# VHH binders against Protein DOG1-like 4 (DOGL4): the designs that were tried, part 6

Target 1, 232 residues: Protein DOG1-like 4 (DOGL4), of Arabidopsis thaliana (Mouse-ear cress) (q84jc2)
Amino acid sequence: MSKMRNLVEEKFLEFYESWVIQLELYLHQLLIAHNNNTMSETELRHLISKLTTHHKAYYTAKWAAIREDVLAFFGSVWLNPLENACSWLTGWKPSMVFRMVDRLRKSRVVLVEAQVKKLEELRVKTKFDEQKIEREMERYQVAMADRKMVELARLGCHVGGESVMVVEAAVRGLSMGLEKMVKAADCVRLKTLKGILDILTPPQCVEFLAAAATFQVQLRRWGNRRHYVTHS
Below, E stands for the ipSAE of ESMFold2; O stands for the ipSAE of OpenDDE; V2 stands for 0.75 times the mean of E and O plus 0.25 times the DockQ between their complexes.

## First folded at step 3 (VHH)

Design p42 (from a27 with H106E; framework vhh_6qgx_2; at its last look DockQ between E and O 0.14; V2 from the best seeds 0.00; counts 0 for: pae E 5.4 > 2, placed apart)
Fold by ESMFold2, look of step 4:
Formats: structure tokens, sequence, C-alpha cells
Structure p42 (fold): chain B 232 residues (1-232), chain A 123 residues (1-123)
């Protein structure tokens, strides 16, 4: 098995490493804010905004990278195997974030009825958007299979430069469709995240973001241990 | 070809009212939170008001709460700021801004900006 890393992957690996390190630093700030009962609402909202911006920055960098090479994000070398294996469409299923919300409700902290209603409405909207993406993914998978079958038939009856041009055009068309779908899924993720943060109070947002960041950091650390063991 | 175009600015006496409007084009309006910022001479832009992409929630800086009302019209792709009981300290250039997916208090996090509309409130 021969592995080659292109410029797109190398640039994104550099970004991703620094992004996770910065997330760990924000986690420290979240934990301080969680334990500090003297912080103002404005100070909490500023910290929440930093986390929102940090997540948006991940996706803006990802979108730039998929513009160059969307296929790099299917079986990505810059994620450990556990992170990669959990990709629904190059990322977490948008509705998974509600597991963190459910944990808030089990922590003896009571969400008020208005918050619970708004969260349920958002969950329904998120699931609807997920189902739309799933239907479109099925369409692209069919289109991918059709283009692959044309490509394979062409290889059996190869006709010089014309065959190469047709194959390259088919791959380009598929890549453009996948880029569209990955961005659509990421937009649902971001919209769902911000929707949750808009419903929760600032202290609840800090608790939620701390839990989410802890999970993300620990998953990467645990996956690195497992990856090392399985590759030894 | 994203465009945010503000209108409705002008000169008004203290205690008066103005309604600012911002017409949006070139992006999916319903996916963006919309906000108004303002800049007084020699100062940085400051947050005034925001409305979520769904329209479910609005947020205001303390100095305008109860006097200003932000609203959005998805059919016309517009966001409005109704400004009542205006004070001389409300004098500024007012900017419309859009952020995906939601509002923030930090101006550098907004994706799109209008050119601004001047509001002058005389004593």
Amino acid sequence: as target 1 above (232 residues)
Amino acid sequence: QVQLVESGGGLVQAGGSLRLSCAASGFTFSDYAMAWFRRAPGKEREFVAAITWSGDSTFYTDSVKGRFTISRDHAKNTVSLQMNSLRPEDTAVYYCAASFPGYTLESYEYDYWGQGTRVTVSA
C-alpha cells in the first residue's frame, strides 16, 4: 500500500492541528467560565462567540480545501481512523449534537419549558434537513455508479485521448456534486449548533460548549492511542 | 454579487423616529442572521441589534433596548430597524450585516456588510 499526500491534504493537516490545539485552549477558558459565578452575561457571550467563530473557521477552511480536492475528505489522512470512520458525509451527523443537549437535561439542571419547546422544534428541522441530504446523497451515489460504469466500459474499449477527456469530465462532475453535498451537510451542522446556542442561556451555552469540546479533544486523543496500536 | 443596501437614514430631531431598511441579494437570505451595527465618528463599529436566521429571537445592545426594534421580511429579503425616541448619542452611520449561521457581537465575524446609511439626531 503506497500513500501519497498532496498539497491540499498537507495544508489542511497544518490547519487542523492548530485548530485542535486552539480548541483545547478555548476549553480551558470554558472550564474557568463554568466555575466562575462572577462573569457578566456580556463576557460569557464574548466567549461563546469565540467558540462559534472557531467552529465556523473550521468549515471555511474545509470548504476552501474541498474546492481544490473534495475526495481528500473521503478517507482523510489527517484524521485518525476513529475520527474518519465516524464520517456521515465527512463529518458528524448534524442531529448528533442533541446528545449533548440531552446530557444537559440529565445533569439536574432544568431547562425551562420554552427552551424545551424551541429545542424540539430545532431537532425536527435538523432531522428534516438531514433527510433531504440523505435523499440527495442516494442520487449522487447512483450518479457515481453510473459514471464509474461508463468509465469501466471505456477502459475495455479505450480510444486514445478522447477516452481520457471523457473520464476526466465525469470525475470533475462527480467532484462538483460531492462538494455541494459536503457543504450542504456542513451548513446544517453550523445552523444547528448556532440554533442550540441561541436557545440556551449563556451559562448553559458555556456548559454545552465545554462538554462538546471535551468530547472532541478526548475522542482525538483516544483515537490516536488506538491508531498507534492498530498500526504497530 | 452579494449586496446589502441600506436606506432610510437622515436628519431627525431628538425624540423623533426613523425606520432603516436593508435590502439583501446574492445569497440565501433565510440562512443568515441579520444585524445592525453603528459607527460614531472616531469610534469602532458597535453592535446595535440582531435577529436570528429563523426570526425567532432578537437581541439588542443595552442603550437601545426598548427604543429600537429589528425585524425581517423573508418574502422581500429585507431587514428593518425601527428607531424610536432617538437621542443625539444615536448619531452614527448605521450598517446592515449578515452572518452565517447566526449573529455575533463581534463585527469581524460578519460575512457581508452594507455601505451604511447616516443617521443624525439633533438636540
Scores: ipSAE 0.022, ipTM 0.473, lowest interface PAE 5.4, mean pLDDT 78
Fold by OpenDDE, look of step 4:
Structure p42 (fold): chain B 232 residues (1-232), chain A 123 residues (1-123)
Amino acid sequence: as target 1 above (232 residues)
Amino acid sequence: QVQLVESGGGLVQAGGSLRLSCAASGFTFSDYAMAWFRRAPGKEREFVAAITWSGDSTFYTDSVKGRFTISRDHAKNTVSLQMNSLRPEDTAVYYCAASFPGYTLESYEYDYWGQGTRVTVSA
């Protein structure tokens, strides 16, 4: 099914497509680095830095876009239904990455006790932060049906200049709240990612980032196979 | 084109107060966490205080807790550091820094830096 897209959606779609392509390139580099073990620590750190910069670029673009239309990200036309279904407040759920780390541990990644402890602390913190945001979001969503909004909804049934302006103002207010929520969630994402990378050694970081990127890319591929998404 | 310009530094007696200000331009101020760092003579640059992009949360190094207050003004694109009960050990060049989207204690992760303003606290 094709949906009508606004300018923000179109622009971000284009951006995201390019961004994913670049991510795949970095994934390739990560895999090479992981499999060959020929890179120095400095080189690994540089590669890690490139990936982190790439992620920062995504959120820079995202935050620019949500200033214009945060609602676009609650539909995310640039994502397939599977990707959207797995989204938490317009992105990946921060706590999910710990499962990736767990999987790595079960494979060949050996973490020292100090790392395990720090990861667990980070996990707890991340969960706590997620819950805080979820509670706030819930409160926000419940509040949507307050008296004021009901009245505005009633007014919205009448076509008139003044009524339209009132409704638009209300929508703007709601959007600002949503923007704040999304940014808060993004901060938890980035903090969690940073936290993990700070705990892991450079080789472990590379492995983790490779796994994360692989998962993201595969999720997109799987979703695209099941649900065709028309991209501009 | 990105600029962070600190002001408000100077000489003050122990127990006195100063208010530092940093004016930001050339980037989307409201998207960035803002922080203050300081470098004392003969010491490494250290984190002092930070404020989130929204201004809802602040963080302070232990040595300045209860004495320093960081704040930001989105309308003016400024971040401020109110320094009360100043001590000689607070003597340093104070730097304003910006980080997207959150603050960190690691100086090397910050995106933009000011030139610094000197604070001297006499005994």
Scores: ipSAE 0.224, ipTM 0.632, lowest interface PAE 2.2, mean pLDDT 90
Fold by ESMFold2-Fast, scan of step 3:
Parts: sequence; C-alpha cells; structure tokens
Structure p42 (fold): chain B 232 residues (1-232), chain A 123 residues (1-123)
Amino acid sequence: as target 1 above (232 residues)
Amino acid sequence: QVQLVESGGGLVQAGGSLRLSCAASGFTFSDYAMAWFRRAPGKEREFVAAITWSGDSTFYTDSVKGRFTISRDHAKNTVSLQMNSLRPEDTAVYYCAASFPGYTLESYEYDYWGQGTRVTVSA
C-alpha cells in the first residue's frame, strides 16, 4: 500500500537525504583524522564543531517539521523499516549512545578515571530523564483508551459538521501533546551528546563521533539493501 | 533577518524596580530557550536568568534569585525580565540571548544576541 505524501513529508525527505549525504562526508573526514593522527587539537576541535553544528541543523529542521505535522515522524517515509524499528520517540534512544562510549573504554583509547566517573554520572541522569519521558508515553497510550476518546471516536462515525469539528479539536490536542513529548526527548538527546563531548578529549570525541556516524550510516545501508537469499 | 531588541533599561535608585523586554523576530521564537546575560563595568559577561522553550522551567543565578523573574509570551514573541529590589551591583548592560533548543550558562553557545540595554542603579 502506498499513501500520498503530504508537503511536510516531501520537504523533510529532501532535507534528510541531503543531510545524510553530508553526514557521510563528515564521517570520511572523522575516519581520516582518527586513523592518521596528524591533525592538531585546533583542527580536531574544528571538525567536532562541524559535526555538532550538523546535528543541531537536523533538530532545527525537525522541530520546524513537527510543528506542522508531528505524526510524519511516527513511521517516517524518509526512513527505511529497519531505521523505523530502531526508533524511540522519533529518534535514537539517549541511553543507547553510551554503548558507543563503551567502545572507547575497550579500545586502545584510554579513558582516565575522572572521565569514567563523569560519564557514569551523565548515564544515570540520562536514564532518569529517559524514564520520565517513558512514563509520559505510557500516560499518552492509556489516554487513547480513555472513555472521552472512545466517545469522540464513536461520534466521528456520525454525519455532521459539529461532530467533525469536535473530533478534529481532540486530535489536534493529542498531536500537540506528542510534539511536546518529542521535543522533550530531543532535548535529552542533545544534552546527552553535548555532555559526552564535554567530557572527552578531542581525539576521543573524533572516535566517538566516527562510531556514532558509522552506525547510523550502516543501519541505513543494511535496511536499504535487505535481501532474503534462500538456498537452492 | 534575525533580531532581538531589548527595551526597558534606564537609571533607577537602589530598592527600585525595572522591567526589561526583548522582542524577537526572524526565527521560530517558540523553539528557542531565552536568556538574559549582563556585563558590569570592569567584569565579564555573566548569566542572569533563562526560560525553556516551553516556558515550564526557569533558572536564575544565585545573586538574583527571589528578586528577578523571567517570563515569555509566545503570542507576542517576547521575553521579559522583571527586576525588583535593585542593588548598585546590578548595574550592567543587559543582553537578551536565544539558544536552540535548551539554555546554557556558556554565552558562546547562544545562537542570537540583542544589542543590550543599560541599567544603572544609583546608591
């Protein structure tokens, strides 16, 4: 089944495709910096700044789009099914990013005890903020089974401009609730990303950003190239 | 064109009150955290107060807690700072600043800045 895309979906699809292409170019620069180790600290900070600006641009565009149509981000047409399956409130789950950090502790890049302590404090706070949002998600889902919503759904089955307007107002209210929840989740994402980058040294930041970008790019490629090969 | 335009500064005696306002245009005001910073004569720019994009949370530096109140009006695209019980040490140029999507204590992380409005508190 194919449904007609609305203008918000079309515009964000175009934006996202360009954004991913630029992310791949930045990933190439991160991998060169990580493997060659010839860049100065100033050059590494400049590269890290390009990545943080790039991620901030994504959220700026996303918030403009969700203000118009937040539901476009639940089952996004610009994401493949694998990317959509890995989504938590329209994006990456904040605590999952610490799995990328765990690679730094197991790699040849050594984290000092002070960094480990600060990262663990950040992980605990991130999980706390995440759980708060998850409780709001549960409340939202329970509200969909609320008698008021059931009655409004029943009224929508009857003809009449008055009943249509009442149902539309209720649906708009639900959409505004989702928008606030998505924005809250995005704030946790950006705060977590900034917190990690503030704790890590520039070479460690490059390795972390390279790992994160590699995962994002590969997840997209795996989903786009999904093949079921049956042995003959 | 992005603009943040401050108003309401002036000369006031110790114990007095002033209300600063900042009118925002050229960006999606409702998506940005808004903050006030100040620079006193001979000092560096410091954080004063911030309000989240939703308006649900406010933050203040210790020296102004209980005396200053930050608020925002999404319909008018304005952020305001109500300053009560003013002291001579509150004398400074006050700056309005916008940051996407959250506030920070670090001035260099703000995206947009106003020109500043001067507040002078006489003893």
Scores: ipSAE 0.337, ipTM 0.720, lowest interface PAE 4.0, mean pLDDT 86
ESMFold2 (binder alone), look of step 4: mean pLDDT 85; pTM 0.879

Design p43 (from a27 with S107E; framework vhh_6qgx_2)
Fold by ESMFold2-Fast, scan of step 3:
Order: C-alpha cells, then sequence, then structure tokens
Structure p43 (fold): chain B 232 residues (1-232), chain A 123 residues (1-123)
C-alpha cells in the first residue's frame, strides 16, 4: 500500500486533469443546451446521463486510488490550496448542492410546490447523513488518540523490528477506517446528486448541472490564478 | 470481462425454501452494492433485495421482508439470497445486479446484470 504512494498520486493527477478538461467540455454543452430551446427531452436526458456517468467515473477512479493510498486524498497534489481548503472529507460537502439549487431559484428557475417539498425532504435527509459521518469522524479522531495508539507511538521511539511491525499494523488499521469513512461520504454525495436530478425536470437539471460545473471550474481557476501571481 | 452468474434456481412447493447465489468477476466486487431483481411472466422487472458495498445494511421489498435474507461474501465475490416460506407469487426469473456505489430501486441505475435463474413455486 505505502510503497505504491507515488504511483497512485501520479496516476490520479493524470486522471483528474483529464477529467476536469472533459468536465469543461460538458459544461460547454450544458450552456449550449440551456440557450437552445429546440432540444428535445430525450436529447436533454442524454446530456444529463453523460454528466452522471462522468461523475460516477470520478468516484470509480477515486475508490480504486483510496484502496491503495487514502491519505493522498486529504492533501491532494492534484488540487490547488483553495480547492483543498474547501474540502470536507476529501470532497464537496453534500448539503452544498442545495445552495446551488437555491441560487438557481433566485436567478431564473421556477420550481413547483411538489418539487420544493421533495427538495426540502432530501435536504433534511442529506444533513442527517452528514451528521452521521461527522460523528464517525469524531470517533475516528478519538480512536487515534486512545491509550493503545499512544503506547504504540512511544514504542516507535525505540529501535526494533517487532515495535515497527506493530506500529505499521496499527497505521494500516487507521487507513482502512479512513477509507470506509471516505466511501460513506462519497455515497452521500452521489445519492444527493441523484436525488436532486430525479426531482428536477430535464431543463432544470441542465441548469443545475451547469451551475455546479461552473462553480467547480471557477474555484479551480481562482486558486490557480493566485498561485500563478505568487510565482510571477 | 465483467460477469455475474446466478445459480440455485429450480422448482419448489409452496412453503419451501431455495438459496440463490451470484458469483461476480471482472470488477471490484467490494466497491459495489449488490441486488436481486425478479421478473414474473408477462410483468416488468421488480426490486427484491439489496445489500450495501460494506455489507452493513440490507433492504427488502415489503412482500419478501421477513422471508428472504440477502448476504454477501467478499472473499468469494458472491451475493446470496435465502428464500424461505416461498409462495406461488414468488415465481419469477431472478436477476443479480451490481450498482456503484450504492443500491437503488431503479433498474436503469445498475451497472452490471446477470442472465437470471428461474424459480418456480407450485401451489
Amino acid sequence: as target 1 above (232 residues)
Amino acid sequence: QVQLVESGGGLVQAGGSLRLSCAASGFTFSDYAMAWFRRAPGKEREFVAAITWSGDSTFYTDSVKGRFTISRDHAKNTVSLQMNSLRPEDTAVYYCAASFPGYTLHEYEYDYWGQGTRVTVSA
């Protein structure tokens, strides 16, 4: 696992850069679809499906990578400092997408009462799932500082193969716990996105996905511009 | 190559039991939620049961709750459905399905499907 760290980071960096380029291409298509009143419902659903598949591909690649090196995702080399500062358990906070929906409603999106009710129910469920994960995170942090871990850390100050092996086993256990927690968070992310898309009409889905993609792309550009100015 | 292979179907009398198994290969089984769907003659495919990627949670349609039990074995890459107190209404072709990263009631959201195994419950 640890001996694959550099390869995992390099491979995911290459994957992520390509994934973002494709996201920008899909964003362009979403913006065209939003401005084109001639697209059929079938054509809009096809475009929405492309975005859904693209996000699922990200999590498929991420889960393969975290199985090898979950720690790579907490201070990710493929993300700029601003993107890293905005992360919640290695990704976006699930409830954040409801702020995107609220922003669209203030702009041009008109939601019927039944949609508002379902979105509110989904928001409450998403916040509940977030709180469950935050409690798991707290338990994990407490476990890292328990008596056994403190004793193992002290033993690490002494030279010896037995001490090193015991500490390595404990660290592997910590990594497995983090992997499970990150996967749980990613499940909430995908279920929240899916839930919103199931509630919205195809034109509303296009507007929502365009807003979400625009925010991701702009956040990356804001962070990258600051880094560039510093090195100029 | 991705493959889901069902087994354990057959003919059984009402009140009897059957155990269905699904062997998965060609994908990272432990990352996927696994589910069983069924299709009775002349009807649409319907959800029966699901188990999360971790195995920590299971879900059942109301008509089978308390009678069927879904389980998974990560070491063997298998998911099983223990079917007890079978009824003639349970007669169907049973399909194994995989979905990343979580279970869903929607057939179209599943990534991989088996060919199905036939279960016939006589009155």
Scores: ipSAE 0.293, ipTM 0.699, lowest interface PAE 4.4, mean pLDDT 85

Design p44 (from a27 with S107D; framework vhh_6qgx_2; at its last look DockQ between E and O 0.16; V2 from the best seeds 0.00; counts 0 for: pae E 7.1 > 2, placed apart)
Fold by ESMFold2-Fast, scan of step 3:
Structure p44 (fold): chain B 232 residues (1-232), chain A 123 residues (1-123)
Amino acid sequence: as target 1 above (232 residues)
Amino acid sequence: QVQLVESGGGLVQAGGSLRLSCAASGFTFSDYAMAWFRRAPGKEREFVAAITWSGDSTFYTDSVKGRFTISRDHAKNTVSLQMNSLRPEDTAVYYCAASFPGYTLHDYEYDYWGQGTRVTVSA
């Protein structure tokens, strides 16, 4: 059940494939930095800056694309089904990164009391921001089923050019609402990422970014290699 | 070519008002948080006010709360700062700045900057 890709989907697919290849190269550099422990603080900060710039480049490209076709990001053709199943409002769920930080604490990362306190405050704030956006999405879904939208859907069943114009305007309005919600969710993502990096030391930032990139790369590989059952 | 052009600065008496405007071009204005920073002679740049990319939220430094209002116009690609009840300590060069996708209190985190417009408040 494939449909033809539109221009926005084709452009973003090309961008995303290149972006992931570069992410894997940065992951390699992060793992070398962690394992060798020979890099200066300045070198570590430079590597962290490359990763943050890389993530900002993703959102810059994404926001340009959603301005043209936000629906391309709901069930994205450049993501496999597992990646799509793990999406929260077109991307990673911000609070999930705190589980990555918690995992690192148990294996290699030593955090001081002040960092633990700041991370917990950030975790609470992030969950609050997520819930606010989820409530906005619920209101959007309810609005789609309200009396006026039901009436517009009914009018769209008729052949009149007037009804076609009214329906097109309504759909455009709905797309603008989705764009606003996606941008709000992306702001929470970037704010959460920045907040964590501001709390952690450069070596801890490298560990965190390596864990996050490893998870993203592995999730893609797991989804691409999914087993097909030959009988049921 | 990215450009931020400030206007509206000048000399005003204490208690007076000024409206600063910043015209943006060369980037997708509606994707950026916009902010005003100021620098008094011999001092570092300090945060004054910011508005989110959507225009839904505004932020102010404590010394200007209730006196200054930041707003944006996506159709004109402009951000404005309405300054009321001006004080001599508001004397500074005011800079327009853009940051993707959110505002920050740190000037070094902004992507684009204007050249500044001078505001002088006399006693």
Scores: ipSAE 0.376, ipTM 0.748, lowest interface PAE 3.7, mean pLDDT 86
Fold by ESMFold2, look of step 4:
Structure p44 (fold): chain B 232 residues (1-232), chain A 123 residues (1-123)
Amino acid sequence: as target 1 above (232 residues)
Amino acid sequence: QVQLVESGGGLVQAGGSLRLSCAASGFTFSDYAMAWFRRAPGKEREFVAAITWSGDSTFYTDSVKGRFTISRDHAKNTVSLQMNSLRPEDTAVYYCAASFPGYTLHDYEYDYWGQGTRVTVSA
């Protein structure tokens, strides 16, 4: 906020603020659809498609932005501190969405045994994929702590010419590694979302998407209000 | 119904070129990463190349880097593999595959597969 923002951060801040506003508008439509018995299956599928397209648009914009500056997504200027503190590799932890699924089971949502079985299989797979990414990140962190690579990066600040080119190559390699890890985490998020939506019926999908959007909107609102509550 | 249909295989002499094409239908093509795998006689299917859903990034196995180029055309729902400087070791059945949302190196993680097209590179 009170630091120099690069072009990537400025552009994505504007994008994200608009994206969240549109998410809130879709949430309103989801809540109407959830409470309305007269919507056709076609209308429900259309609304679900709008939400999935909206999420795809987020990742399309994100993946373009991380190509330019992946570090902007670690401690993002477009998120409040609570949102940033809840981030796992630049986004929500994939398995967390199953809290919304568990909430559906406690509501009027009727899940048949086949759906329950498939959801539990997906939960296990999602947690396994998370653990795999965490292990890969640990290996990457060890590589970043490699004394030789760290020394090359620091030396570039004190010398010119040829040494600068070596440091630039090392930094480029680190950024490409982080970009790969962020994309891997995003793929788990998207695969988990699609998996849930494929298992649920259209009315169930609407309720799930409403719960997920509500959580995201409330996290943003609560994080912004926390400052007001603690200072009033 | 989901379909991936490969074409462009055939017989070519070492040093020659072929262009494989894969036509996709029955799913939202722009949501999927696309990949090519190959199976040489007596071997298991192995990764060759992939391209992200947006087309912004590609990845190649080491043995084909600089010789093969993967591309996609969202208007035609096709993915292509331009294969240059072909070697007898490139002889295989080539498979088009789709994975939501991103590519992986492991064939068992792909959602949809074509039936394959045979490429034979003679000495």
Scores: ipSAE 0.028, ipTM 0.551, lowest interface PAE 7.1, mean pLDDT 83
Fold by OpenDDE, look of step 4:
Structure p44 (fold): chain B 232 residues (1-232), chain A 123 residues (1-123)
Amino acid sequence: as target 1 above (232 residues)
Amino acid sequence: QVQLVESGGGLVQAGGSLRLSCAASGFTFSDYAMAWFRRAPGKEREFVAAITWSGDSTFYTDSVKGRFTISRDHAKNTVSLQMNSLRPEDTAVYYCAASFPGYTLHDYEYDYWGQGTRVTVSA
């Protein structure tokens, strides 16, 4: 059953499509860099920076959009069902990236003891931050039957201009908590990503980013094969 | 068009207080973590304090903990640094900086910078 999209959803869908295309281009570059082994450290750092900037751009756009309608991201129409199913508070689970690092370690990436230790520390911190956010989310969800929601339900029984305005105001109020949680989650995501990149060498960063981008792209492809999603 | 304008610097005696302010414009202030850095004469720029986008959390370098307080006003698009119990070693040019979406300890990761305001603490 097709859902009606609002303006925020439409705009972000367009943005995301373009963003993913660019991600694929960067993925190609990352793979080349990884396989070529001829790039200088400076060049690698530059490539890493481009990817970092690209991700930053996503969240810049996201935060602009969630100011208008945070609820649009709790059912992201620009994602397929598989992508949505794998989402944690409107994005990837921060702790998931450590699994990627673990996989790399088991393959060809050799980490020194100091890196391993730092990664473990980061893992613990990330997990702690995730749990904190989850507790907050749980609190919010349990409180859904609060005064505001009751009032909203009551108002929903009436049709009229003034009533609609009041309902809208109430919805905005209720959305503020969600927005805050989403932003908090995003901060944990970016902090975790940054933390990993700070621990890894430039070549390792490239490999990690390639793996992450590959996973993201493949997840989208896999999901699209199973569930057709109309994006345009 | 992005601007960060610091104010409140000056000369103060040891043990005194100053309140620095930074007025932000040209970007979505509420989305950015804000931070203060300082550069003492002959030293590298160092992190002093930061506040998250929401204002719910703050972080301080060890040397200023308990003495400095960072705060922000979303309505005014300002970030402030209350500096109490100032010491001669606090003498520096203080810079306001903005980072999306979080703060870091590394100055090269910040998106926007002010021109700085000079704080001089006399013995």
Scores: ipSAE 0.765, ipTM 0.885, lowest interface PAE 0.7, mean pLDDT 91
ESMFold2 (binder alone), look of step 4: mean pLDDT 89; pTM 0.906

Design p45 (from a27 with Y108E; framework vhh_6qgx_2; at its last look DockQ between E and O 0.18; V2 from the best seeds 0.00; counts 0 for: pae E 7.9 > 2, placed apart)
Fold by ESMFold2-Fast, scan of step 3:
Structure p45 (fold): chain B 232 residues (1-232), chain A 123 residues (1-123)
Amino acid sequence: as target 1 above (232 residues)
Amino acid sequence: QVQLVESGGGLVQAGGSLRLSCAASGFTFSDYAMAWFRRAPGKEREFVAAITWSGDSTFYTDSVKGRFTISRDHAKNTVSLQMNSLRPEDTAVYYCAASFPGYTLHSEEYDYWGQGTRVTVSA
């Protein structure tokens, strides 16, 4: 079945495809750095900075796009079904990233006690911030069924220019509410990512970022591979 | 071209008030957390106050809490700092700063900076 795309969806699809190609190139550099063990701390910090800038560029582009059409990010056409199935409020669930952190405990580079304590504090704070957003989303969904919205749905069955304008204003209000929630979720994502990178040493940061990028790239490849399977 | 332009600095006596304003242009103001930092002569830049991109949350350093109020106006692309009950130790150059998407206490993590506006509080 064909999905009609609007201009926002087409522009972000082009952006996202280029962004993923660059992520794969950075992943290659991270894996070389991880296996090399000859790079200086300055060189590692530079590579980490490239990755953080790359992720920040994604959210800058995303916020520009959601300002025009936030609904494009619910059921995104630039993501395959597997990527969409793993999504929480248009992106990765922040607390899930700590699974990549837990892998560092079994790596060649051991976490010190102070790092473990700070990571646990961050994990608790991240989960708290997630729950606040989930409560806000629940309130939003309940508000969709209030008397005002039910009345507007009934007005949508009436032919007339004034009715059309009232419905359009309500839809804009709903979109603004979703935009605010998506931005709040993205702030938790970036705060969590930054918090982890601030706690870890440069070699640990490289290992963490490599694990996160590997998961993202492989999830995309696994989901895309499904489309080459014969169905009968 | 990205610009943050501060205004409202000046000389006041202890116990007085000043309102600092920062006009932003050249970037999507509504996507950025806005903050005020200050630097006294011979000291490092320190965090004073921040407001989230939505305006829903504000943050203050302990020494100004209850005396200073940060606010933003999305229609005018302006962030303001209302400073009440000023003390001689508040004497500093005050800087407006922008950070995407959230605030931080670390000055080096801010994306854009103003030139600063001088505040002098006499005893």
Scores: ipSAE 0.455, ipTM 0.778, lowest interface PAE 3.0, mean pLDDT 87
Fold by ESMFold2, look of step 4:
Structure p45 (fold): chain B 232 residues (1-232), chain A 123 residues (1-123)
Amino acid sequence: as target 1 above (232 residues)
Amino acid sequence: QVQLVESGGGLVQAGGSLRLSCAASGFTFSDYAMAWFRRAPGKEREFVAAITWSGDSTFYTDSVKGRFTISRDHAKNTVSLQMNSLRPEDTAVYYCAASFPGYTLHSEEYDYWGQGTRVTVSA
C-alpha cells in the first residue's frame, strides 16, 4: 500500500493537475501558431508571454509549497514513476534543454551565427551553474554525515520524546538545506529558459516552447500507461 | 535601456525613519526579484533585504530584521525600503538591485544595479 499525501501534497497535486491541463491547451495554441504563417509578431509575442507566465505560475506555487515541505518534491505524488525518474533536483535538468534546441536546428530551425554563439555561451554557463549546485549538494551531504548522522546514530537507540525532537530537528535542518538547493536549481532552470527565449526570434520561441510542452505531456502520458500504480 | 533609480536618502537622527524608493524601467519588473544592498565607509557591499518576483516573500539580514520593510509595487514598477529605528551603523550608500528570477545574498549574481542613494544616520 502506498502511503500518500499530507496537506501540502494534496494541495499541490490539485494545482499540478490543473496546471498540466492548461499546458496542454497552450500546446494546442503553439502548434496552431507553428503551422500558421498569418500570425503577426505581436500575436506570437503574446502567446510566448502566456507560456512564460504559465511557467512562472508553476514556480510561484512550487516555491510556496517547498517552504512547507520540500521533501514532497522528491518522489512527488503528482508525478508518475517515469516522470520522477527523469528528475534532476525536482525538475528537468537545465542543460538538457539544449538537446532540444540542437534537435530543432537539425530539422526545423535555421539560426544565425550570432544566435549560435549566444546559445553556446548560455550552454556553458548553464552547465557551470549545474556543476556548482551538484558540488554544493555533495558538500551538504558530507556535512550531514559528519554531524547529523552521528547525532542520529547516537539518538536512534533512545526512542521516545527526546529522540523524536532530535530527529525532527535533524530532518528540519536537512529540509532547509534541500530547499535552498532546489530553489537554486529552479533559478538555473528559469534563467536558462529566459536565456533561450531572449536569443530566439518569436517564431523560433514558439517552436521551442511547443517541443518542450510536447515532451512534458508525452512523458506524462507514456508513464501513466506503463508504470503508474495507485494503491488505496 | 535598463534603469534602476534610487531616491529617498538623506540625513536623519538616530531613531528616525527614512523610506527609500527604487524606480525600475527597461525590463519586465514582475519577472525579477528585487533587493537592497548597502556599502558603509571602509566596508564591502552587503545584503540588506530582498523580495521575491511575485512579492509573496521577503528576506532580511539579521541586523535589520524588525526595523526595515521591503515592498514592491508592480503598477508603478517600484521597490521600496522602509527604514525605521535607524542607527548610526546603518549609515551607507544603499543600492537597488534586480536578479532574474530569484534573489541571492551574493552581489555578483545580480543582473542590474542602481547608482545608489546615501543614507547618513547621526548620533
Scores: ipSAE 0.013, ipTM 0.485, lowest interface PAE 7.9, mean pLDDT 83
Fold by OpenDDE, look of step 4:
Structure p45 (fold): chain B 232 residues (1-232), chain A 123 residues (1-123)
Amino acid sequence: as target 1 above (232 residues)
Amino acid sequence: QVQLVESGGGLVQAGGSLRLSCAASGFTFSDYAMAWFRRAPGKEREFVAAITWSGDSTFYTDSVKGRFTISRDHAKNTVSLQMNSLRPEDTAVYYCAASFPGYTLHSEEYDYWGQGTRVTVSA
């Protein structure tokens, strides 16, 4: 259960815990807005904006962290095993949100034909972008035993001095590729989220965001119940 | 302390070229998509071109495709817009903008803006 953490992991863990707490607060607001229907469109838009800003803040922090250690995010210690198992390139899979929208449609969300069409277009685009990234990742993983990695493996058997510096440089080079892919994935995530929010009406956005936040929070709770993870 | 400072605007004849530059400071430049917007007299601000944070992808409004090229220099924290085959309808104040992490066509979603540089294309 216990895992050695580096400074990046510790720092981001702290950040994430706070971020999730704030997300839960926003979730409460979203639920209130959704259930009471007392808020004006302007107020709803403001709430939506707060949530989008909150998500942007997460990725701002993430990108700052991955500059230091992108590998930390491929074994995210701030997530429980369930959360990690559901992760795609260090986060939620963008295409997943469309299923969430579909589920909402089956409940009480009524979308006009134009919205449905736009969502489908977005879905196709999102899938395409995901696949593109996956191909790049696959290529990267297949090419992992390249000259750099071979050199790294060879040098890893030596201690100190120039060898250490060379190894470090090699690791940095490898990490840069991963960082790029992670950032690309994050861009698809945010683009997809934005796309959905642009298609939905403010009330629908609130409902969607509430559902998304609920799912995220519950996933964390469920995972924590099954696998105790110390995040302190 | 965030700053985007545009330069390179001026008067040019139709068919001519200009190169706009935007110098960014006060934020992590490499994390932001960069874009150019323009506002012509009497018109709304419109999207012109954007480049992803990595510089690997670019996007252009239809009216400038094939004529304008956006690029960025991470070492200098600059984004540039090479404008060729300029037309009178390209006359506008051009603004540099930054968006995290990706670009969008909607100006209201951009995080930082420059003050703009005026481009005038004479017939």
Scores: ipSAE 0.585, ipTM 0.821, lowest interface PAE 1.1, mean pLDDT 91
ESMFold2 (binder alone), look of step 4: mean pLDDT 88; pTM 0.894

